# VHH binders against Glutaminase (glsA), part 13

Target 1, 327 residues: Glutaminase (glsA), of Synechocystis sp. (p73903)
Amino acid sequence: MGIGVNSDPKVVHHQSIPKPNAMAIANYRAITTKQWQTWVEAARLQALNGKLPQYIPQLSLVDPGNFALDIGDQNGIIYEAGDTDLTFSLMSVVKPFLWLYILHHRGWQWAEQKVGDRPSHLPFNSVEQLEQDGGYPRNTMVNSGAICLAGHIPGATIEQRCENFLTWLNHTAQCQLWLDQELLASVHSLPNPRNLAIAHLLAAKGYVEDATLALETYNQLCCLSGCLKDLFKLGLMLQCPQPPLQPDTTARVKATMAKAGLYEMSEAFFRRTGFICKSGVSGLILACLPAPSPTIFACYSPPLNEEGNPVAPLALLEFLAEFTSRN
Key: E = the ipSAE of ESMFold2; O = the ipSAE of OpenDDE; V2 = 0.75 times the mean of E and O plus 0.25 times the DockQ between their complexes.

## First folded at step 4 (VHH)

Design b4 (framework vhh_vobarilizumab_d1)
Fold by ESMFold2-Fast, scan of step 4:
Parts: structure tokens; C-alpha cells; sequence
Structure b4 (fold): chain B 327 residues (1-327), chain A 119 residues (1-119)
């Protein structure tokens, strides 16, 4: 049966998360401590091939040997390794939660008029992709989508907008994130001409009202910081939402992560593994893993590969994918 | 084939120094990170020091300020300068790297070099 749609060609139907090509139902509790230790050792060694991001001075100065890992579910931690007292900024890992915030407060019919849900095959900060799309952001996991959504957080000032988002996120996830003011100053210390061009293009095409307000709000959200326990709780919020947060809202966020959470490799990785991921340039991967009990993978290791994905967390996900394909 | 050959181990008195070397072949050395691990009898291997392809270094807390990892890309050689050695540093020291083998990384180890710190 036919259904009516508006005549806006940007409106798309979003009905389900794509199914993975490989069987991904796994018992992660069956993995031995010795197996985990072997994978962590190999992943940390692989991280020696990565590089720290140079365009944010404070991120370029962290110890590249920093490492922290939690894997668990609603019943508790399955395995924990590294230094769990380490703190880090969310960077791009904030993007799924910004999307969740907007969907929860404004609804899908409003949101789809501001941002799409199509995968991107160009870098996450591509001005060229946004130009080709007429100023309409490809998805919420690229910089253009997140800057656009940050422009629509309620608040009279940048600081009030950030505080409204942070208060909601901390309350909903039961975590204790804070704004790292020193990191924010570091972000402002070097020019970011691509994000500036993106913000101005969004304003010129009418997707945000104020380019500076949108970009500066986005910068503050990226500098929200926490520890491994906070990152794990953010994952629990996506996998095991509690009222008033709706399961179909978190399902939409995870569907976008499956398409675009690991930049250019996102859809191929999801189809092969079933893993729904989001990476951040501070060295984070947060992943939602299929299992009889919805499983969360939260990992921090600063060195990045050429795509901008953290080397050690990605290596651990590849080991898990191999294990789940075998079992 | 990846080959790693360690040298420079031996017997040294507490407070002494040793320089370990690892000769690497079979891969583009300058493109890969390298590490030194150690293993005392009956214990698991522990990461002592790592050097990233970009030149950044990382150390275990037990050796910070005493050990220095370095590399010579022209000679395909990794070094570990060990100063102020303690009896607790007694172990077999291994050179290591990881290579991508399809969908996972394989860890390659040298045969090890014994360091004994005793009077």
C-alpha cells in the first residue's frame, strides 16, 4: 500500500538497520582471560604503527602508549584492561549522542529536513561533499551533520547550549562528563579552515541560522571529556535505553553509526562484522556488538591510522570479528 | 619473511649499563612500530618500551628514566639503552613487531637475548 510523502527530495525512508553478512551472535563471556591478554598485547603492539593527531596541540602531546578497555553488557563488565583512570575527550564520539539529543527533543520529521542518513565515501571533514549535496549534510556522523545539529541545540549562548546538552547527557547516561576548557583553548589555538567553511556553507544554504554559534557549540561538545566508565555508560544508553528515551530513537542513531561511524570503512565493516561503531580522534572507539545480551565495547588508545581511526581499538574489534565468525 | 635478531645481552652488575640491538629484515622497517618486551622465568611477557613509526616513544613505569628506546632506519636496527640496571631487570628481552596478515595482525618475535643483573 502506498503512503504519502512530502515533495522534498531530501526526505528518505528509514525503517531498519542493515543485516550483517557474517553470523555475529556470540558469547563474549566464553573468551578466556588469556585470550583477551593476547589480543590486548597484539593490539598495543599494532598501535606503534599509528600517529597522534597534529591539528589539536593537546591531543598531539598525550602519551601514545595510553590504553584502556571495557567490554560488557547490562549484567556487568566481561573484561577490563589498561588504565581505567585515564581521561579523554569524546571528540567525534559525541556525534551519536548529539543525534540522539536532537531526535529525542525535536523528532525525526524535523531532523530529516536538516540532515541526511546516506553514507559518505569522502573524509569526515569534506567541504567538497557538502558542496556537491547543496549544503544538505550527508549524515550526522560527518562534521557537517554534527555542526548543523549543534546549531539547533536550544540556548541563548554557546555555553548555555553546551550546558543544556551536557546536563541531559549526564542525567540520561548516568555519567559524569565535563567540558575540558584547556582542550577547548587548544582547539582554538590552530585554524580549522575546513570546519569554518562547512559552517559558513550551512548558514549560506539556510541549514543553520548562525555559522559561528553552530561551529563553536560543536567545538565545545567535542571537548566534553570523561573516563572509561563514562564511555561504557554512553554505550549502555544506546544498547539498553531507559524511559523516557525510546528504543526506536536509539535504533535510528545506531543505524547511522553502522553507515558512517568509522568514516569510509563504516558500511563495509558493519556488513562483515555486525559491529556498530563510532571513533574519535582522541583515540576512542565505542561499539555496539550483537549478542543475546547487547554488548558494549569501549576502548581508548591515542594512535590513529591514515583514515583517522584508532589503531589498537580497531585491531581488537578485528580479533573479536574473527572470533565471532569462527564461533 | 620477517626476521628479528637480538644481540647485546649479558651479565652486568647492579647499577651497570647494557645496550641491546635488534637487526630487522623482511619488511619496510621505517613504516612499522617496534617494541622491546621482557620475560622473567615463569612469568608472562611484559611490554618494556615501544617506538612508533613516527618516532614517539612509550615506556613501562618500572623503566621510565632508566631505559631509552631508539631506532636507526638506515640500518634497520632497533636499540634499547639500559642504564642503572637492577636485579629485577633480569629477563630474556625480545624485539617485536606486528604485520597485517589478511584480516588480523601477526606478532613477530626475535629469539630473545638474556640480561642477567647480579653481583
Amino acid sequence: as target 1 above (327 residues)
Amino acid sequence: EVQLVESGGGLVQPGGSLRLSCAASGFTFSSYGMAWYRQAPGKGRELVAGIYSGGSTSYADSVKGRFTISRDNAKNTLYLQMNSLRPEDTAVYYCATSQFEGRTYEVYWGQGTLVTVSS
Scores: ipSAE 0.095, ipTM 0.593, lowest interface PAE 6.1, mean pLDDT 86

Design b5 (framework vhh_vobarilizumab_d1; at its last look DockQ between E and O 0.88; V2 from the best seeds 0.84)
Fold by ESMFold2-Fast, scan of step 4:
Structure b5 (fold): chain B 327 residues (1-327), chain A 119 residues (1-119)
Amino acid sequence: as target 1 above (327 residues)
Amino acid sequence: EVQLVESGGGLVQPGGSLRLSCAASGFTFSSYGMAWYRQAPGKGRELVAGIYSGGSTSYADSVKGRFTISRDNAKNTLYLQMNSLRPEDTAVYYCATSTRYGSEWTQYWGQGTLVTVSS
């Protein structure tokens, strides 16, 4: 098997952003309540064919029938369905906000020395891809990139690092996320040899100083939890940034999501739909949708497809993509 | 063509039991998850119980502990065992599924079977 290596990961190049091949801008407020209800029923039926993740015990025990949906913009909620009081962990949905944190505090010139911006062609937890890339993470939406960035959050301890990030995120998004200690214990209850290997490789190649500190900080960030309203507010922060957040910083985060937010399908899905998405293994998709008013899609449904993306949220995005292509 | 045919509905007194059946045809039944929905007069349709392709189940809070969803893959039949029935369980009950061909998913619904819980 041949290997590809990034021969000079520190060469300065502008970030390449995928462009949609076909994109229709739609007024989502024109969608009828009956049409939304039909799509929600269809998506929930499709989810009967999904599976709960087994490698985190607490996530394997959730009710697979759990469902919550918000779609809206700066002017408010367009449509809401399901049980909006359900709580869930962000898991990989934290990654765009970790990226935003690092860009906001340290800037792009520093960040590009630690993490790339290229799409991944192997699974999100691939040790093999990181090895081929010489320890330089492909992008911030794969585990290696997020673990690397977590290693650079300021703080003397794992607890201080997590608290600094959480305090900033809650203040900036005006949400009320919290660290789920029971979920964190559940994450620690089973070995994750791939993430451990990633953290050690990053340290061995000099991208983080302390493998354990980086990995354990990352684990805590993935266990940050909230409700649908919190997830929607995180989306508003990306789509409608307020000072001191700079629009170019949120644009860079969204560019990376377009390339890598839905694992292997990310770039193709973005090119077809213009939708910018990030999924999490707890059953979340957060998406930024093209519209005359910047629109947020926030959806929770635990069953996952073979790629690891939530079935019902993805089905809803496919219905929206078809709607936008027809209108 | 995919067909779902419900049976077993009827009039029952509060505290009684009924077993609903759904006969499925036109697809590989054992490969797909199935659900029971209900719609009471003047209300929207609600998910009552789901059985996933892997065998796990889910129930609406209002029916947990009283209803049991099950399937017989050899007979292509879905069941809903309803115990300790209450007047608020009065509704038309629908069998439903989503099946895949290529990259496309299509939803199928039965005609419904009426359950009336009254004295």
Scores: ipSAE 0.707, ipTM 0.902, lowest interface PAE 1.1, mean pLDDT 89
Fold by OpenDDE, look of step 6:
Structure b5 (fold): chain B 327 residues (1-327), chain A 119 residues (1-119)
Amino acid sequence: as target 1 above (327 residues)
Amino acid sequence: EVQLVESGGGLVQPGGSLRLSCAASGFTFSSYGMAWYRQAPGKGRELVAGIYSGGSTSYADSVKGRFTISRDNAKNTLYLQMNSLRPEDTAVYYCATSTRYGSEWTQYWGQGTLVTVSS
């Protein structure tokens, strides 16, 4: 009796967070300052082999040597390095929080009608995958999913929609995020034909009402900016949700991050390191360890590898994973 | 074996200039980013300047506008031009890189060269 893998792309399987191979809870507080420094320097050296993105002019102009790191938990920061006063845009790192917003306000039953929860083996901006899936976004961490969800933020205007989201996020996470208008202008300065095609396909298939509204809202969300403290707080919100956020809601978001937060390498990375991650093209990685550890890893380093992930933060996470495996 | 050998350090008066060199061997020099670090007495090692594999550069705030990192791939040599030197620039300067073998990265450091800025 062949278990008919119901190939219906609209079936959302809400799976629990997979158990990483190394579930050992590491005591990161036992790590010496010297060891942290050694890892940070090693990671920064590796980052010299990364590249800045070229398709957003403002992101191509940042100092590639920018670096900031916070590791901590609900009790505070365990280790900090770099310039934590640096500001950056969230870019794709906003996607988990958009997903959280939608789940919180509309619920998963509604959301599953609009977006799936399956990993992608194609790039995050793939139009082809969306076409193959009949316009149903694979997950919320790819552009099609994010654009779809952005199209459903309440508000009369794009600006109002962004403001609604921003206000909610800042309040909930206790952040001071803001919309970087200069970055938004930079995003608008070059066409993004893939995102445009995605938005139109979503509209054509009835997943959003207005392609332009959805895409522009998404663009604004990506341009929300803050500092490392804000990013850390966003991680805390995911790891230690407070009412009215429900733990099952943040768990769903983290599960999706495990599958798709680092694009094609997400699942393998999670299995190897135990870290649930979301990366952004601005050089961010937000990482969490699954329960029971409430550890939050927030890192900013602009240089990206070929997959589009920040080099230095990834290196640091690998060092931590190795440390955990040995201790 | 990867080797990094610094040279060009010495005693210089405030406002003076020095040019450091790092001779690299044992790896494909042109494929990797390179960096200069320095360590002053009683202080930790700090990044001074980096040159990325793609050619971009970055500097510590304390040296911006005064120091210039460059490389000659044909000679497998990294340079640090230091102008308008200050007493606070006194340190041992190190050349550094990280190379990749398969999936593994390894960092390498030179022995360092001493720069003393004093009247």
Scores: ipSAE 0.890, ipTM 0.960, lowest interface PAE 0.5, mean pLDDT 93
Fold by ESMFold2, look of step 5:
Structure b5 (fold): chain B 327 residues (1-327), chain A 119 residues (1-119)
Amino acid sequence: as target 1 above (327 residues)
Amino acid sequence: EVQLVESGGGLVQPGGSLRLSCAASGFTFSSYGMAWYRQAPGKGRELVAGIYSGGSTSYADSVKGRFTISRDNAKNTLYLQMNSLRPEDTAVYYCATSTRYGSEWTQYWGQGTLVTVSS
């Protein structure tokens, strides 16, 4: 019997990976229909004080009372509410799947040379953060990272790049997403000088070869649209990847979402709840919930809070977080 | 002391009209969106119409084109104009809001006003 160590060795191999503070096992099937109805009612009342985004005219024209919710796992839906046939654009919710695409096709070693994996100190669309970092985007959930990666999708034209990504995503997640041409025209109709400046800075610093191709590919990816069933299947792909997707690849995407998927509240929310989320300005939250069976929360409600997160989906996640902390 | 008081309910024949009012007090009425809900006997409560803080409106599919939500901020009053009433519209109608202080949300509900649509 030799002399033992006074304490076990500690190994730290990677920079700060967020960890949740709450790791309780949740049983979402134990939530009664009455409780779900009460929470949905409360969430939709809170959404009365949200606002539609004004910078994309087609998004400002949607019915603010649109609502759809699915929560479930690979074995089926646990609870469903609202009109799940409503269609919407992914907007920023596309960003985790662009990250997944790049990691899958190029690998981590290549990808980390183009984009970081750490939180931003400034807003998601900040040119200033990109300047401070010498053109190296903080992560893929901010515009600079997503524009950078869009510039690396293969294809001879912008349209072929978007189609290559769309076809891969639809096949891999078994979705029926499409490029909404009317929404794309609406996006083109308004100035976006911050994204233009980002694209040019990326090109000037060597992170993309062509600023115009990167920006326009990004614009098309943000206009990919579907219904709640498609959003749920995207979440299922992250939680239950099938070959040839590697589990390590989806784990990296989820780690980035935990750090940056809800704008400035991302890390604090993840550490408190364990919920891994991505929001989109069309009114979406897609979340991976900790549970014995990998659980997906997919919710659509257009009104946004001041940070740009949808009010009703976030309220529902807060109710779920409180439920899991007590049960 | 937030209060919401509905009025204007009653018995009406199919095809008729009714206007509901909700008198609000105890909060800054113009700062918050408002909604009408209804609950038919033996059924769950459902959203009928909402008016959002920015002024946009929404309606349940079952009432679109027949009901109109509106508000008068000078009178602190929410309205629901109900036209072309059907027996299926029979319910207790509630006005509701949710207000926020810091990170806390509080819901307020009126006591309800009964609308009966019958021949």
Scores: ipSAE 0.754, ipTM 0.918, lowest interface PAE 0.8, mean pLDDT 89
ESMFold2 (binder alone), look of step 5: mean pLDDT 86; pTM 0.855
OpenDDE, look of step 5: ipSAE 0.847; ipTM 0.940
ESMFold2, look of step 6: ipSAE 0.749; ipTM 0.918
ESMFold2 (binder alone), look of step 6: mean pLDDT 85; pTM 0.853

Design b6 (framework vhh_vobarilizumab_d1)
Fold by ESMFold2-Fast, scan of step 4:
Structure b6 (fold): chain B 327 residues (1-327), chain A 119 residues (1-119)
Amino acid sequence: as target 1 above (327 residues)
Amino acid sequence: EVQLVESGGGLVQPGGSLRLSCAASGFTFSSYGMAWYRQAPGKGRELVAGIYSGGSTSYADSVKGRFTISRDNAKNTLYLQMNSLRPEDTAVYYCATSVWTGKTLSYYWGQGTLVTVSS
């Protein structure tokens, strides 16, 4: 069954949102600068044990010592570290915003016909999972779900679809993302038979009209790039939506992130910490943190662990979770 | 168990060179990333150079092109070749790593070696 959340977006009796096992309300502004510096040093040391992704050539060439961190809320930055002028691609961090775009423009009743909201325990690019599910994507955070949704962005061409999405996102978040053409060329330089098979299966089963249009639009969206300030503003849009965005729409996006935003570890991490996260293979974690004030964590560090999650951002979230769980 | 011992610090004139060494023991050195940090008087510790488990290297912008990090896995030794030294490079230099012991990750620092760039 493809029901992960309430079927009526306007009348919600119960939402299928994973609940944290323990939830401590933290005042992140009470954390000392010395404590933050200690955690950043420890996280950067952990990153030495990570590796750069090799399957996207441009991402294999970045400086693995790159680091940037913002934590803050609607009242401003609580702590900032690293080189905030660094630029990076969103990669899979675009997926929550693609989901938000579709929910905002089409609504949940339309969207649930195209994509589910169930966790996946197979890899994010699994063709086998999509085959088992009859071409119906498990959720919007796996490649099949995102490719499916990219196929439904309005526009006559791949370029127009990407531009319509980018214009909306930049305007709504008040950020300045751009399409990294060099990274797009890098993505096109190596075959991706799994994503191609996914796109064809979606088209064969009627979930998208055009496999190539869906896949190539998705590729362009993953190559949207920005800086730390842009990533923070994207998080602020999720945590503190402004009209015409509806709070129930951003709540649905965050529910999916809690289930599937950190690959296989998503549900367990959310249940333990209460942190709602999305990672990207360029080295990003964007997180929505529970607090008296809705808090955003935006962090960039290229080295990844074996699961594909960025080492230093994840280490920082672990330190923060331990701090917030103390009696 | 894990020990890191730095050597090679000293007094040097601006424009001079020094080579720092870090002797590592108590872990499978070749399996772990290693780093050089420094702490100048009145400042926090900063990452100077890293050598990652995947073989990549990284440098702070302030030292790029002047410093070179390297390792000898057969000798369990990390090096930092410092060329074209400047007064602002004056600091205590620390060798550092993070090591898995069973299922826990621990952080290790050496005692530090003083580098003074003056006169």
Scores: ipSAE 0.494, ipTM 0.823, lowest interface PAE 2.4, mean pLDDT 88

Design c1 (framework vhh_vobarilizumab_d1)
Fold by ESMFold2-Fast, scan of step 4:
Structure c1 (fold): chain B 327 residues (1-327), chain A 118 residues (1-118)
Amino acid sequence: as target 1 above (327 residues)
Amino acid sequence: EVQLVESGGGLVQPGGSLRLSCAASGFTFSSYGMAWYRQAPGKGRELVAGIYSGGSTSYADSVKGRFTISRDNAKNTLYLQMNSLRPEDTAVYYCATSTWSSGFTDYWGQGTLVTVSS
């Protein structure tokens, strides 16, 4: 028996944007259409070696040859390729916008009480890491952080919470996202014991009030769906925020993306390229690119590499990184 | 040394069929995805059909239901079965892959001409 064990104190974190080892600012409008076509062809060839995710049945059945690309800025599209009418779910690409929502409505001082900003060296769905951290999520881009934040969206029901978030996001980004009910049913069709354990641990440690509410709200947010134009507008909102959305709030979101947006490769990729990215298991990468005019990269291609990042979008970012390193 | 050699092209009447073959050598064929591309006069190259390392297949909308991609890993051979051929299918058809060892390297065959006309 005995008397008590000392609880580990909550760790307070401040977000900082790591600086790339070398900053090269590119003029993306100088890239020729022929060069873009060559890169797109090479990226799609590399994607032949990718695989569809098996853990969500609806995503396992998509056409692996699906492809859509927009690169542009506030002045418009610089280059566009593929089938821009394709629709896809945000999946983990929703996580930066959930973080933005919480920061905008509740502020950083409140948010840091619920979630950290440290990179994770264990998988994005690690229960073990959350246990070691006493129920305090490492960052908002791992499942524990996103489930925690989803638990704090206002609303009496899961559906009202999702609708409140969706309405805010569509209005703020000027996009037309919608909840894919078939995908949500697909997500519910297979057990996810790790996410369930995460939600219960968050509730047991006092980071959320209701494990089921937090987890099911999170599931609905991951199933928000749209097209390439919507994804581009979400990126534009991060790069060129409009009042009442504050630039320091979007900067905090981008700082977390730099640390954790591409799973294990996030910090190394950001340090090398200066690109701030978030991937989603449906085949998405959304990226904020350094340039004299803030540039958005939005790309959809379902085949994933071993880390879970989309092969063709990542290959395109590697081509752009080489271009930027040459000024 | 990676080599891709296409065969099976030729002249065929509209509504006819052809089977293209691509003989691959110099790499572990079964470990990599493979694709068929085509290029018609005055047009860029387009992806016609892909067979991915996970076993999934993909087709351009213009050929869905008419073309079938397949592979024989024991023979290191990729196939494209083309049925219900149309004049707009006239193009040089290329076999392609991307391999990984110390980085990604793309490989293309020399192409085989398919002409659909009477």
Scores: ipSAE 0.612, ipTM 0.869, lowest interface PAE 1.7, mean pLDDT 89

